# VH-VL binders against DNA-directed RNA polymerase V subunit 5C (NRPE5C), part 6

Target 1, 233 residues: DNA-directed RNA polymerase V subunit 5C (NRPE5C), of Arabidopsis thaliana (Mouse-ear cress) (q9m1h8)
Amino acid sequence: MEETMAEEGCCENVESTFDDGTNCISKTEDTGGIESKRFYLARTTAFEMLRDRGYEVNEAELSLTLSEFRSVFGEKPELERLRICVPLRSDPKKKILVVFMGTEPITVKSVRALHIQISNNVGLHAMILVLQSKMNHFAQKALTTFPFTVETFPIEDLLVNITKHIQQPKIEILNKEEKEQLLRKHALEDKQLPYLQEKDSFVRYYGLKKKQVVKITYSKEPVGDFVTYRCII

## First folded at step 4 (VH-VL; framework fv_ecleralimab)

Design a48 (from a1 with heavy chain N31D)
Fold by ESMFold2-Fast, scan of step 4:
Structure a48 (fold): chain C 233 residues (1-233), chain A 121 residues (1-121), chain B 107 residues (1-107)
Amino acid sequence: as target 1 above (233 residues)
Amino acid sequence: EVQLVESGGGLVKPGGSLRLSCAASGFTFSDAWMHWVRQAPGKGLEWVGRIKSKTDGGTTDYAAPVKGRFTISRDDSKNTLYLQMNSLKTEDTAVYYCAREWELLYAFDIWGQGTLVTVSS
Amino acid sequence: SYELTQPLSVSVALGQTARITCSGDNIGSKSVHWYQQKPGQAPVLVIYYDSDRPSGIPERFSGSNSGNTATLTISRAQAGDEADYYCQVWDSSSDHVFGGGTKLTVL
């Protein structure tokens, strides 16, 4: 489990001060360790998610250990340093930004601050906010003022990568042309395709939008590849 | 601020030709599927044709009444959509609107103000 | 060729609910979009994908689509709602098809 890691040797991070009016600390303080582990898990899952969505992710980020993460970001990571900005593999001019939010309630003022911070980020085509607090109605509405899709994930949803615990099929998002040709070929409407709800965990993981169609390929012997389609409703 | 501005309308004789332009701003034009929609005086909206993004093949489709006479093209470097109208007929008289198709929805979310084409002697 | 039929005209009293229909064969299997057009102006998308509202469109505007009939509903009608309303669908053989339009009069 990533919750605890055995320490090697007799190294102790213990502070004791006699006659200074402060209590002795007889064990390692764990509060900051819990916070850094939470950010480590969420950030690792975010990188895996972006890789699976077709973004160019550095392999070093995917293989980063908790110990290495703490060496770089500390026990109480600075939120702005945790941000991820990576280009799409198929079109490097298109970038996605992942912003880690703090525990304070997110307000319209918070959203306006983000607008200012990203004003010089050329090629930004999508953004993900990792939330540790609630957004009020006005803040949610303010997200629509961005010229691209902004997704939100409670940090709890990123602590585990759901795709790693079961064998996953190959998932391909059809573009508008591919969807149209599929519908023409079978004389179908998109409402006649099997569906996945937008709140489905896999739909959220891949950032799928309402009315997009995904091609799902299962590989099994001796049948070979089995293909199915789903429309997001 | 997203905006579409048409130009090039005017008076033309039957059998003549005219080229309309639509200047786009405030969005990534190269990703958009673009359409022409017309409206004859006092009549309803009629789809004319579309052009897909270059990434989606850049293909064009036309309504039956204009197929073979009208050609839609785009210049992504200039953020401009074009409609080349040949062999014009009196029934082509209409306000011509440039419209953006909104993502995967098949809906037209942004429209220009239109440009009037009058085909008469 | 696929065709959509709308009533030519609908009247509604101020503050009451207007319903504008759009009829087509198995239109319930298609996604219906609705446009508002005021005199001398370009159309404005008011409902997309049967029932979704674009940002900035009042909650008074809603839509439904089932069987052979789609409906645009405008509750608590205001004088500013007077306009022509058009439904629109995509069809695999006819591409984009508009209804004939309905003139809404607020009395």
Scores: ipSAE 0.232, ipTM 0.658, lowest interface PAE 4.2, mean pLDDT 85

Design a49 (from a1 with heavy chain D61Y)
Fold by ESMFold2-Fast, scan of step 4:
Structure a49 (fold): chain C 233 residues (1-233), chain A 121 residues (1-121), chain B 107 residues (1-107)
Amino acid sequence: as target 1 above (233 residues)
Amino acid sequence: EVQLVESGGGLVKPGGSLRLSCAASGFTFSNAWMHWVRQAPGKGLEWVGRIKSKTDGGTTYYAAPVKGRFTISRDDSKNTLYLQMNSLKTEDTAVYYCAREWELLYAFDIWGQGTLVTVSS
Amino acid sequence: SYELTQPLSVSVALGQTARITCSGDNIGSKSVHWYQQKPGQAPVLVIYYDSDRPSGIPERFSGSNSGNTATLTISRAQAGDEADYYCQVWDSSSDHVFGGGTKLTVL
């Protein structure tokens, strides 16, 4: 019951913050299962996030309705069927896997099982775990045994796409050359740029890494575009 | 897994030339910024120069003591880094290391074993 | 040209904490990297970005950087920690700069 109440409260609070309470979830009576709606929202946000990170995402997945989702996955979706595996647009040999975890506590045994399950998946360069329960310290350390970075998101963080309900600035990740030229041009050290923390929801959404610099372009009429730079700390 | 192996060191007279090679394996060489770092016998580390990845323009930078005399180049098809040393001086005597700058900006995460260059009459 | 200053040598007793300093003008505005070099071997990166550890480096190694001084701290010193340690930064005018190195002796 706490799960159900927490999910409803989170959705209502976030939606009212970003869209003045005019979202479809708050307006539409849902006669189906809360579990399927929760997975639908999180999976849709995950696809949108991967698209925004430069992965090749099927448009059919982005336009899927709750009713269509329930027709495909049912009221109690099987976790393995919810998984997402898509290639990076700029380098199709590199793939990301999104794994939806169950409600049972995540242990070292759970991580070991993941290693076995993905052992034949060639080209994985990143993984995201969508969590519905706590991950103990030992399980967190076990994630470092993967040969690529593994990110985790509480499922609550994916129930709403924070970029969808407000004007999104244009985000460009600078490569090493662009960062160095910026620093040389302005006679700056890397710690003199304004920062964004790794824990910030925006940073997590785009999967930005420590020490990366992002160029953020805001559009403000009638002034026009203005540019800021942020270093991830 | 990831390795850098230098070769080409030896004895050379002042004013002479020598070409060092660094063979890379176990990573995508073409994406790495590569460096040469030297160490005179019993002395500390001294940065010599670097070459950026092809994606970042392949530009080269040199420390003041070697600028105009040394040239860094790379052959991504052979996964090999080069250091062409001309007009060698006695003070160029050192072990020369190649080093990789990969995902960590300005840090050298992988180093070769080094090759000794001795400039003596 | 930008310069980094390290003490020539530091001694530490087995099991005690060693601290190796790296001094430079406003070094706290720069990211400091630390390398360990044993006799006859290539350097090994032990700390990057002031305080982060590469995989395989023990938690006994830590770093800090503020003002004009960066510090490499080695807790619970072991005989195998005996080596030369070098700090390194990037400077927009001097490019890559190494400190002179500090010989750590474990007594």
Scores: ipSAE 0.240, ipTM 0.671, lowest interface PAE 4.0, mean pLDDT 85

Design a5 (from a1 with heavy chain L104F)
Fold by ESMFold2-Fast, scan of step 4:
Structure a5 (fold): chain C 233 residues (1-233), chain A 121 residues (1-121), chain B 107 residues (1-107)
Amino acid sequence: as target 1 above (233 residues)
Amino acid sequence: EVQLVESGGGLVKPGGSLRLSCAASGFTFSNAWMHWVRQAPGKGLEWVGRIKSKTDGGTTDYAAPVKGRFTISRDDSKNTLYLQMNSLKTEDTAVYYCAREWEFLYAFDIWGQGTLVTVSS
Amino acid sequence: SYELTQPLSVSVALGQTARITCSGDNIGSKSVHWYQQKPGQAPVLVIYYDSDRPSGIPERFSGSNSGNTATLTISRAQAGDEADYYCQVWDSSSDHVFGGGTKLTVL
């Protein structure tokens, strides 16, 4: 074990030797309020993400306040009530399911239970698991037994919507046809495009796969727009 | 089970026509970009042409040796790919494979068993 | 039009490493795919994107691609590896291009 990493928290009344550090969390921590706030932020970001991916999302869910969230779900929300299931706007027969997982380690047994729970949900074409704990290697492999792609996000990655900055560029995901046209027009190969790594936050937000291309448009007033492209590696 | 099955091969005289079919099963055919690849007896693989999914424009592209003579089409309601071969030449003698293009890779992940086309007098 | 060149044949002793080359102008800027074809059978994808393996392909199969030469490497060669091997690329001007094929013989 790491002794320095296991150091207990300090109160705000005690000045730290290191000014850049924050040391006190215990006295002011509201465990119930913090839990419901984390779920509220993650769920709101998930709805925004799904809307941005082309799913049909209710405006009421996007405009829900923390106070309203707590009125509906309580201070300790039931995980199954937090689930999101929405259809794709372009093809309503295709749905995505977002499942909020608990703090217990996720095992092959957990994945098997999930298979049973969704067995009667016709039209699922994708699933997202929001994680509060680690998945072992066997559980990760068990996700491949689903007939569709299953993505995972640590809940921490959904506490802030990275796309909501006022200076955030417009991101467009090129389909296979658009990518081919781009490469032909400029006589380019995949390896000649600038890259974004698979673990990049924008790549994960949009659910991009290796070798997909994104078009990024930057807007600068009064100068105007400029465009660049990135290939996922 | 994911499967591609070609049919329609046979013996045809130079200048003649022949239509090949490729029946797809076990996957969503309508979303797939489909290709024809041929192989002359004892020779290497040669790309013939392709057809894109209708959602991606449904356009066709052909290798230079067959352009203007061959036409690729698809019937998504029947999960079937077609190759219409006109003005056949002895050089068109080959086993013709249909193949599915794998997502964003330009590689062929599923192939049929092939159907032999022999062009001779 | 873009062309890929492969040797006609390569021999390898059982348990040794076989290397099959695929040469093309600046091929290192392109993504190379490799297919295995046994007599009377359809081709099987064994390497894609220069070095990635499809599910079910043994770790003995690996690939590299730099400069003007891409290489398929088969370590600890087995009798069952005897086959014709084809490299393939996509080119913006020539579409899909295959190499001429290499017959691998396991002695």
Scores: ipSAE 0.418, ipTM 0.779, lowest interface PAE 2.5, mean pLDDT 85

Design a50 (from a1 with heavy chain R50Y)
Fold by ESMFold2-Fast, scan of step 4:
Structure a50 (fold): chain C 233 residues (1-233), chain A 121 residues (1-121), chain B 107 residues (1-107)
Amino acid sequence: as target 1 above (233 residues)
Amino acid sequence: EVQLVESGGGLVKPGGSLRLSCAASGFTFSNAWMHWVRQAPGKGLEWVGYIKSKTDGGTTDYAAPVKGRFTISRDDSKNTLYLQMNSLKTEDTAVYYCAREWELLYAFDIWGQGTLVTVSS
Amino acid sequence: SYELTQPLSVSVALGQTARITCSGDNIGSKSVHWYQQKPGQAPVLVIYYDSDRPSGIPERFSGSNSGNTATLTISRAQAGDEADYYCQVWDSSSDHVFGGGTKLTVL
C-alpha cells in the first residue's frame, strides 16, 4: 500500500536510483517489494488481532520490523512459512491457524488440499484464511466441511489495524452465563436485543459469531461511561 | 472421540430411589453446561434439568414434574454428571439421556446413548 | 409455562418436500433447534438457530422461524429421513422446552 511505502521512507531512494540508471540501482535498490510489505503488514495485524482475541502471541512477532521480516521470509515469502498457529490463553489445548493464500483463484481443490495439510494438527478450533483472490461459491461451501469455524479476510483488510484508527468503544464478549443473566434480567429473547451486523469491521476483527452478545462501553466527556448491548446477526 | 455414556438405570419400585451417572470424554467437561433429558416409551423428549459449569456458578434448574424429587450434580475431577432420583413415580419411567449444551447455543449438540429407568410395582 | 405444539405425523412422497411445523406464542422471537431421532437411537441435532446446519447434515435440511410458527423443511426426501423430529427452544421463564414430536413417514 502507499502508506507502507511512505512509512518506510523507500520512495526517496527509488526515485534517485531510477534517475541515476544501473549504477545507482546496484547500490541503493530496495531489496523487498510491495508483496513482502503487504505480507508483513497483514501478518502483524493478524498477530495483533489474535492477541486482542485472547490468544498467546509471541511479543517478538508484534515488534518485528519490516527489515527483520524480509531477512526471515525474503522478498517473495513462502506462503506456508507465513502461517500462524497459536494457542488460546484460557485453554492452551485450543489453537487457531492463520493461512495465507496465494493469488490463484481458490477452488474446491484448494480447500481439499488444506484439509490434508492440517489433518495432523491436533487442537485446532478455528481457522482464518487471508485471501489475495476471489473464492467461488463452491469453495466457500467447502469451507463448511471443516469441524470448526473458518473466517476469511481479504489481505487488504489486514494492511491496517482498524482498532488504532477510530475512537474505539470498549467491546466485551458476553459468555453464556452473562448472556443468559442479561436476557432473564430484562425478560428478553436474544432476537429482541439491538443488533450489529456480522460484516461490521469490529465484529470481523474480534471474530464475533452470529448470536453472540457484546457489551459496548462508550466513554464520553463530560457524560462519562454508558453501556449498550448488541446481538450479532 | 467426543462421548457421553450413561449408566445406573434399572428396575425400581414406586417411592424408590436411583442414581444415574454420565461419563464424559473427549471435551473439557468442566466448562460444559450439562442436561438430563428423558423419553417415556413411545413418547416424546422431555427436558429434566441442568447444571451450569462451576465457573458459571454451578447452579441447577429443573422441570416442574421433577422439582424437589430429582437432584443434578457434577464431579469435574471425574468428568461425571449425576442425576439423583428420589420418590420415583411410574410416570418417571423413561430412557434418560445425558446431553451437552453447545457453548453459545441453547441447543444440545452431543447426546449419550441413554439408560432405561423402569418404575413398576 | 411455555409450550411448543407439533403435528403428530407428516407424510411425504420420496423425492418431495416435507414441512414440519412447530407452533409457540411469539416463537419468532426465540431461536429454534431441531432434532432427528430414529428408532432405538439418541437424538441428533439437525438444525440450530432457526436455520443453521451442523457439520455433516445435508443441505436438504433447512429451517425458518417467524411469528408463531417455526418450520423444518426437508427437500428431496429420502427413505433414511424417516424419523421423529423435535423442535426445541430456550425460554427466559421456562428454560428448555421441547415440542411433542412429529413422526415423518416417507412413502
Scores: ipSAE 0.210, ipTM 0.660, lowest interface PAE 4.7, mean pLDDT 84

Design a51 (from a1 with heavy chain R50K)
Fold by ESMFold2-Fast, scan of step 4:
Structure a51 (fold): chain C 233 residues (1-233), chain A 121 residues (1-121), chain B 107 residues (1-107)
Amino acid sequence: as target 1 above (233 residues)
Amino acid sequence: EVQLVESGGGLVKPGGSLRLSCAASGFTFSNAWMHWVRQAPGKGLEWVGKIKSKTDGGTTDYAAPVKGRFTISRDDSKNTLYLQMNSLKTEDTAVYYCAREWELLYAFDIWGQGTLVTVSS
Amino acid sequence: SYELTQPLSVSVALGQTARITCSGDNIGSKSVHWYQQKPGQAPVLVIYYDSDRPSGIPERFSGSNSGNTATLTISRAQAGDEADYYCQVWDSSSDHVFGGGTKLTVL
């Protein structure tokens, strides 16, 4: 969705100069601004996502404004400076790293370089790559060489936090014990639960894996709260 | 390298007791749900019981034939799984395997080599 | 208590396709796992979650599960595929259940 962000920047220039019409100089000046805004939105969403997954996130990062972001990182942020590394609240020895990738195609060589870059990062147990380009099949397979789970997100998927939608249901991840208790309580088998696909946006947001179960709570008057369960397939 | 090694098998008279151990290495044992599976000579695999991780409550479940006679325990500081077998019967004669349950799949992805328990008078 | 039924033995000619069945009441509602056991060795997981392969298992091994029957399919059978094969499920009442096992002979 690089085209979507580019179009949004053009619309933003039109909006900022609405009284005067379009301004080509403003469009040119905001070309770098589109890049920094994209990184700002994606990084903010990434922090919110990590907080919701149980990681220790600094509140200052969650409240950072676009203006403050640009003051710290500039109009063309250095990718390595954008990286996020935070510990899990329940086990501070386990950390997750979020890496922002450039616009050049990601190859096996790119993955090898990343191995070298993170070799001294003690306690790393998971990684997220934020992508601005295609990853070929060989590069995708190379991600399995890491000793931990590596997730990928097109940057476009992080421009909006889907969990902040006004009618969004509450989603809770059951641990393995809670899942087993649920199945035994209702005399259900694994595939008798309704399902959510791995590609669903909520599944990706929470980093859910195949066969995990989520509890979904809907709050809608006049019916009030009602609960349903979904198994990831 | 992920590995499970059982020990403690041997000859026991009916009504006797025996304790098996399973030493785990190469993975975070404390997070794993661990199982005992047995196989009588020339027969098929039979599930014996399991113990959950402490994070998931550390509870145990047993197959009906061994319920009340066998106890499963774990020592996460030593990466070791145990099976305490009491009131042994001739039908308990089998190779006993320890096995790791894959985190989300209810499948056994890693197995030990097994240890033979013979219950005979 | 929940039971899984497998044929005692299946024979297949070298290079042909072997099919090993695992029957259980409404087994299609359960996730089925398959193990290979060679003489004097521990079992090895060859198929999990009905049809997925662990790393290192050849593509010749595949699985399916619907209704009352799950099937392990071994295409282009090789001499090294001779073994006992066991299906396994988790049941909400019986916990972990194994089939009786099937001896595969490659002719």
Scores: ipSAE 0.431, ipTM 0.797, lowest interface PAE 2.5, mean pLDDT 85

Design a53 (from a1 with heavy chain L104Y, light chain S92Y)
Fold by ESMFold2-Fast, scan of step 4:
Structure a53 (fold): chain C 233 residues (1-233), chain A 121 residues (1-121), chain B 107 residues (1-107)
Amino acid sequence: as target 1 above (233 residues)
Amino acid sequence: EVQLVESGGGLVKPGGSLRLSCAASGFTFSNAWMHWVRQAPGKGLEWVGRIKSKTDGGTTDYAAPVKGRFTISRDDSKNTLYLQMNSLKTEDTAVYYCAREWEYLYAFDIWGQGTLVTVSS
Amino acid sequence: SYELTQPLSVSVALGQTARITCSGDNIGSKSVHWYQQKPGQAPVLVIYYDSDRPSGIPERFSGSNSGNTATLTISRAQAGDEADYYCQVWDYSSDHVFGGGTKLTVL
């Protein structure tokens, strides 16, 4: 609670002022709408990320404006209403759930509550937690008790879609079978492929795991396409 | 708890058949590539074969000594892996382990306790 | 067929450093995994991808891999480290290959 009050005071008493126009550490349109704008940006990025990962997302969600978002969810959205649950395009029986967490510290009890909440959701094969608070070591370890991969993203990491701010090459994630076929075809080991670090922003965006391989296609007019492969280390 | 439990081992005569089972729990079995690894008494580990997830084609691969005699299959609805062993030879005598391949690492991160198969007179 | 060679046995004094080698043609280009097996028990993964440790494995266990030799290093050896150790790789033509195993004796 003392940390919450200190953080609130810091936000309200930031040294930058409107008169000097200097606000590089924080940009807000208005104090009443900042919470809804943060959730809007994070949720929009989450949908774009899921679409790029091969999930079936509704085009209406991808084109939703801030004004429309506020009309649906209000200025202080309810976290449960923000949740996203969409099927994998290639296998509709497999679904991913995105859960927006509150500002309260995430504990083992919080993780256990999630187990109960999702117990009747058949077909979940992955989950993403959008965090607004720190998760201690015990809570992090408790995430491994889920029968599928659980990723976490600080909400700050979803306020901007990194793939939209640079010209992106076409990125294709090879499944395990495609990777093995590539290695056998060229008589290679994965260690012999060029590397991409697991902490890379693009690796996190696509939810890539250590030792997965991505196919990157660069379009170069008039030369044509250039293809390269990267192994996550 | 992530666990693999083998069953079905026992004494069998040369030329006979035996079916091993491996019950999986605590993880999404349907996504896992599963393997059988054996160990003859007092000897080292030897890879027997594997089965890929159905999403990745569900194909099987076998080590040369067992190819044509052993068949690996899976039942994702029961979270169970099988090894059908036919035309058994005395050199097939071993503890048979069920093992999970760790996603993209080619390492075996979860092993069962093993089940003993003895092929003798 | 790809082949991995390990010494049959290695001895180490309590508290000293044990080194177990795994030799293979250009093994440095492959990812090497190491397993510990105690009598009557299933193997346990102790090192993967040459040098990474699974959760729960002590920092005393480390690995390296270059050229034709990969090495499992066990620092400050304890009585409980006495076991058989196996190296393992994947090969595009041989699939999964295990070394013959090394019996570590802690004196």
Scores: ipSAE 0.405, ipTM 0.775, lowest interface PAE 2.7, mean pLDDT 85

Design a54 (from a1 with heavy chain L104Y, light chain H96Y)
Fold by ESMFold2-Fast, scan of step 4:
Structure a54 (fold): chain C 233 residues (1-233), chain A 121 residues (1-121), chain B 107 residues (1-107)
Amino acid sequence: as target 1 above (233 residues)
Amino acid sequence: EVQLVESGGGLVKPGGSLRLSCAASGFTFSNAWMHWVRQAPGKGLEWVGRIKSKTDGGTTDYAAPVKGRFTISRDDSKNTLYLQMNSLKTEDTAVYYCAREWEYLYAFDIWGQGTLVTVSS
Amino acid sequence: SYELTQPLSVSVALGQTARITCSGDNIGSKSVHWYQQKPGQAPVLVIYYDSDRPSGIPERFSGSNSGNTATLTISRAQAGDEADYYCQVWDSSSDYVFGGGTKLTVL
């Protein structure tokens, strides 16, 4: 898991180094921009997911712009401030909490700290942990000590809402030269890019061959372009 | 019927020069990334360098021991790969193979029979 | 520079299984290719992408790659399998890297 998460982080950073006619910004600003943009995208998707699951979500949160998000949370958002707590529409006494975890490994001690932090949250009936690091088997077992179901999502899974159909991503197949430049520039090895299976509907749709790399560009207002890469295996 | 045939090997004195050729047939040479790989007598395989297809920029890359002394080139109209070897050293004594790179893998699927280069006084 | 290590020699009895290793730091993150070279002949690709066989290579040849070690396995060894075997990877910093080669002797 950590290796898959690391590879996706590298792909996000790699995109900011390419000059393809997009506006340039400093590397320091790019890395800060990427972090806040990542949290913005994941939090927005989490709100959309919760709305779709029947929770009462404030429209102001769904319509928050990237610039407004950065104004409120800054370049390095405080994780506790990113938390979401919303009631179920059918039963407002039941609430769900979304917790954004840091990059440090999640241990049994981390789970114990969460118990303390949520002890005053009356009516909590479910929790979601958004992960940026690996959770070992013992920490996963410790999640069963909560009196409700705790789900976990790698932050990468929340960067896009797969149920949205109105905005189509741009798909570009990298040629052999472009693939090698991508790998070489960031010291990535052949098997370190995130992958798509040959049997995937997306892969079949575009007729992709094993070991080709695709560049996927998402255009989400007001965030702008977000790029990810996938290697076919 | 895919074939690579090397030629131009022989005996040369230290400091001398040699030009190797590799004639390709049975595939679209102009699309292929081509390599030179050498093997000293009784020793293992050592990558020498490569040249990319012209559509991918036609750039060359070299292993550290030969960088600055060896030059790889190609003539797509003749389906021929070349290795120009200058400032030859006794350590360059080897059988030189030309090889084709396999599509999107960094593997060598087709090899020539090799040509011997001996650098001695 | 990235480096691959192979044993100098391996012996196997006729009909038995030979295993040739190729060690490198985090080699499991790389695609490993294997070549067979018989005396006086050019190398022949026998395994690519860790475990795939080119057309014409018998299914007795198989491969694996995880962690720091890749392995070429030759089942039901035949006299004709006697050869030198080389592993090879592409490395983003070292380009194309070959192992030192392993001489397989079929007893």
Scores: ipSAE 0.410, ipTM 0.769, lowest interface PAE 2.5, mean pLDDT 84

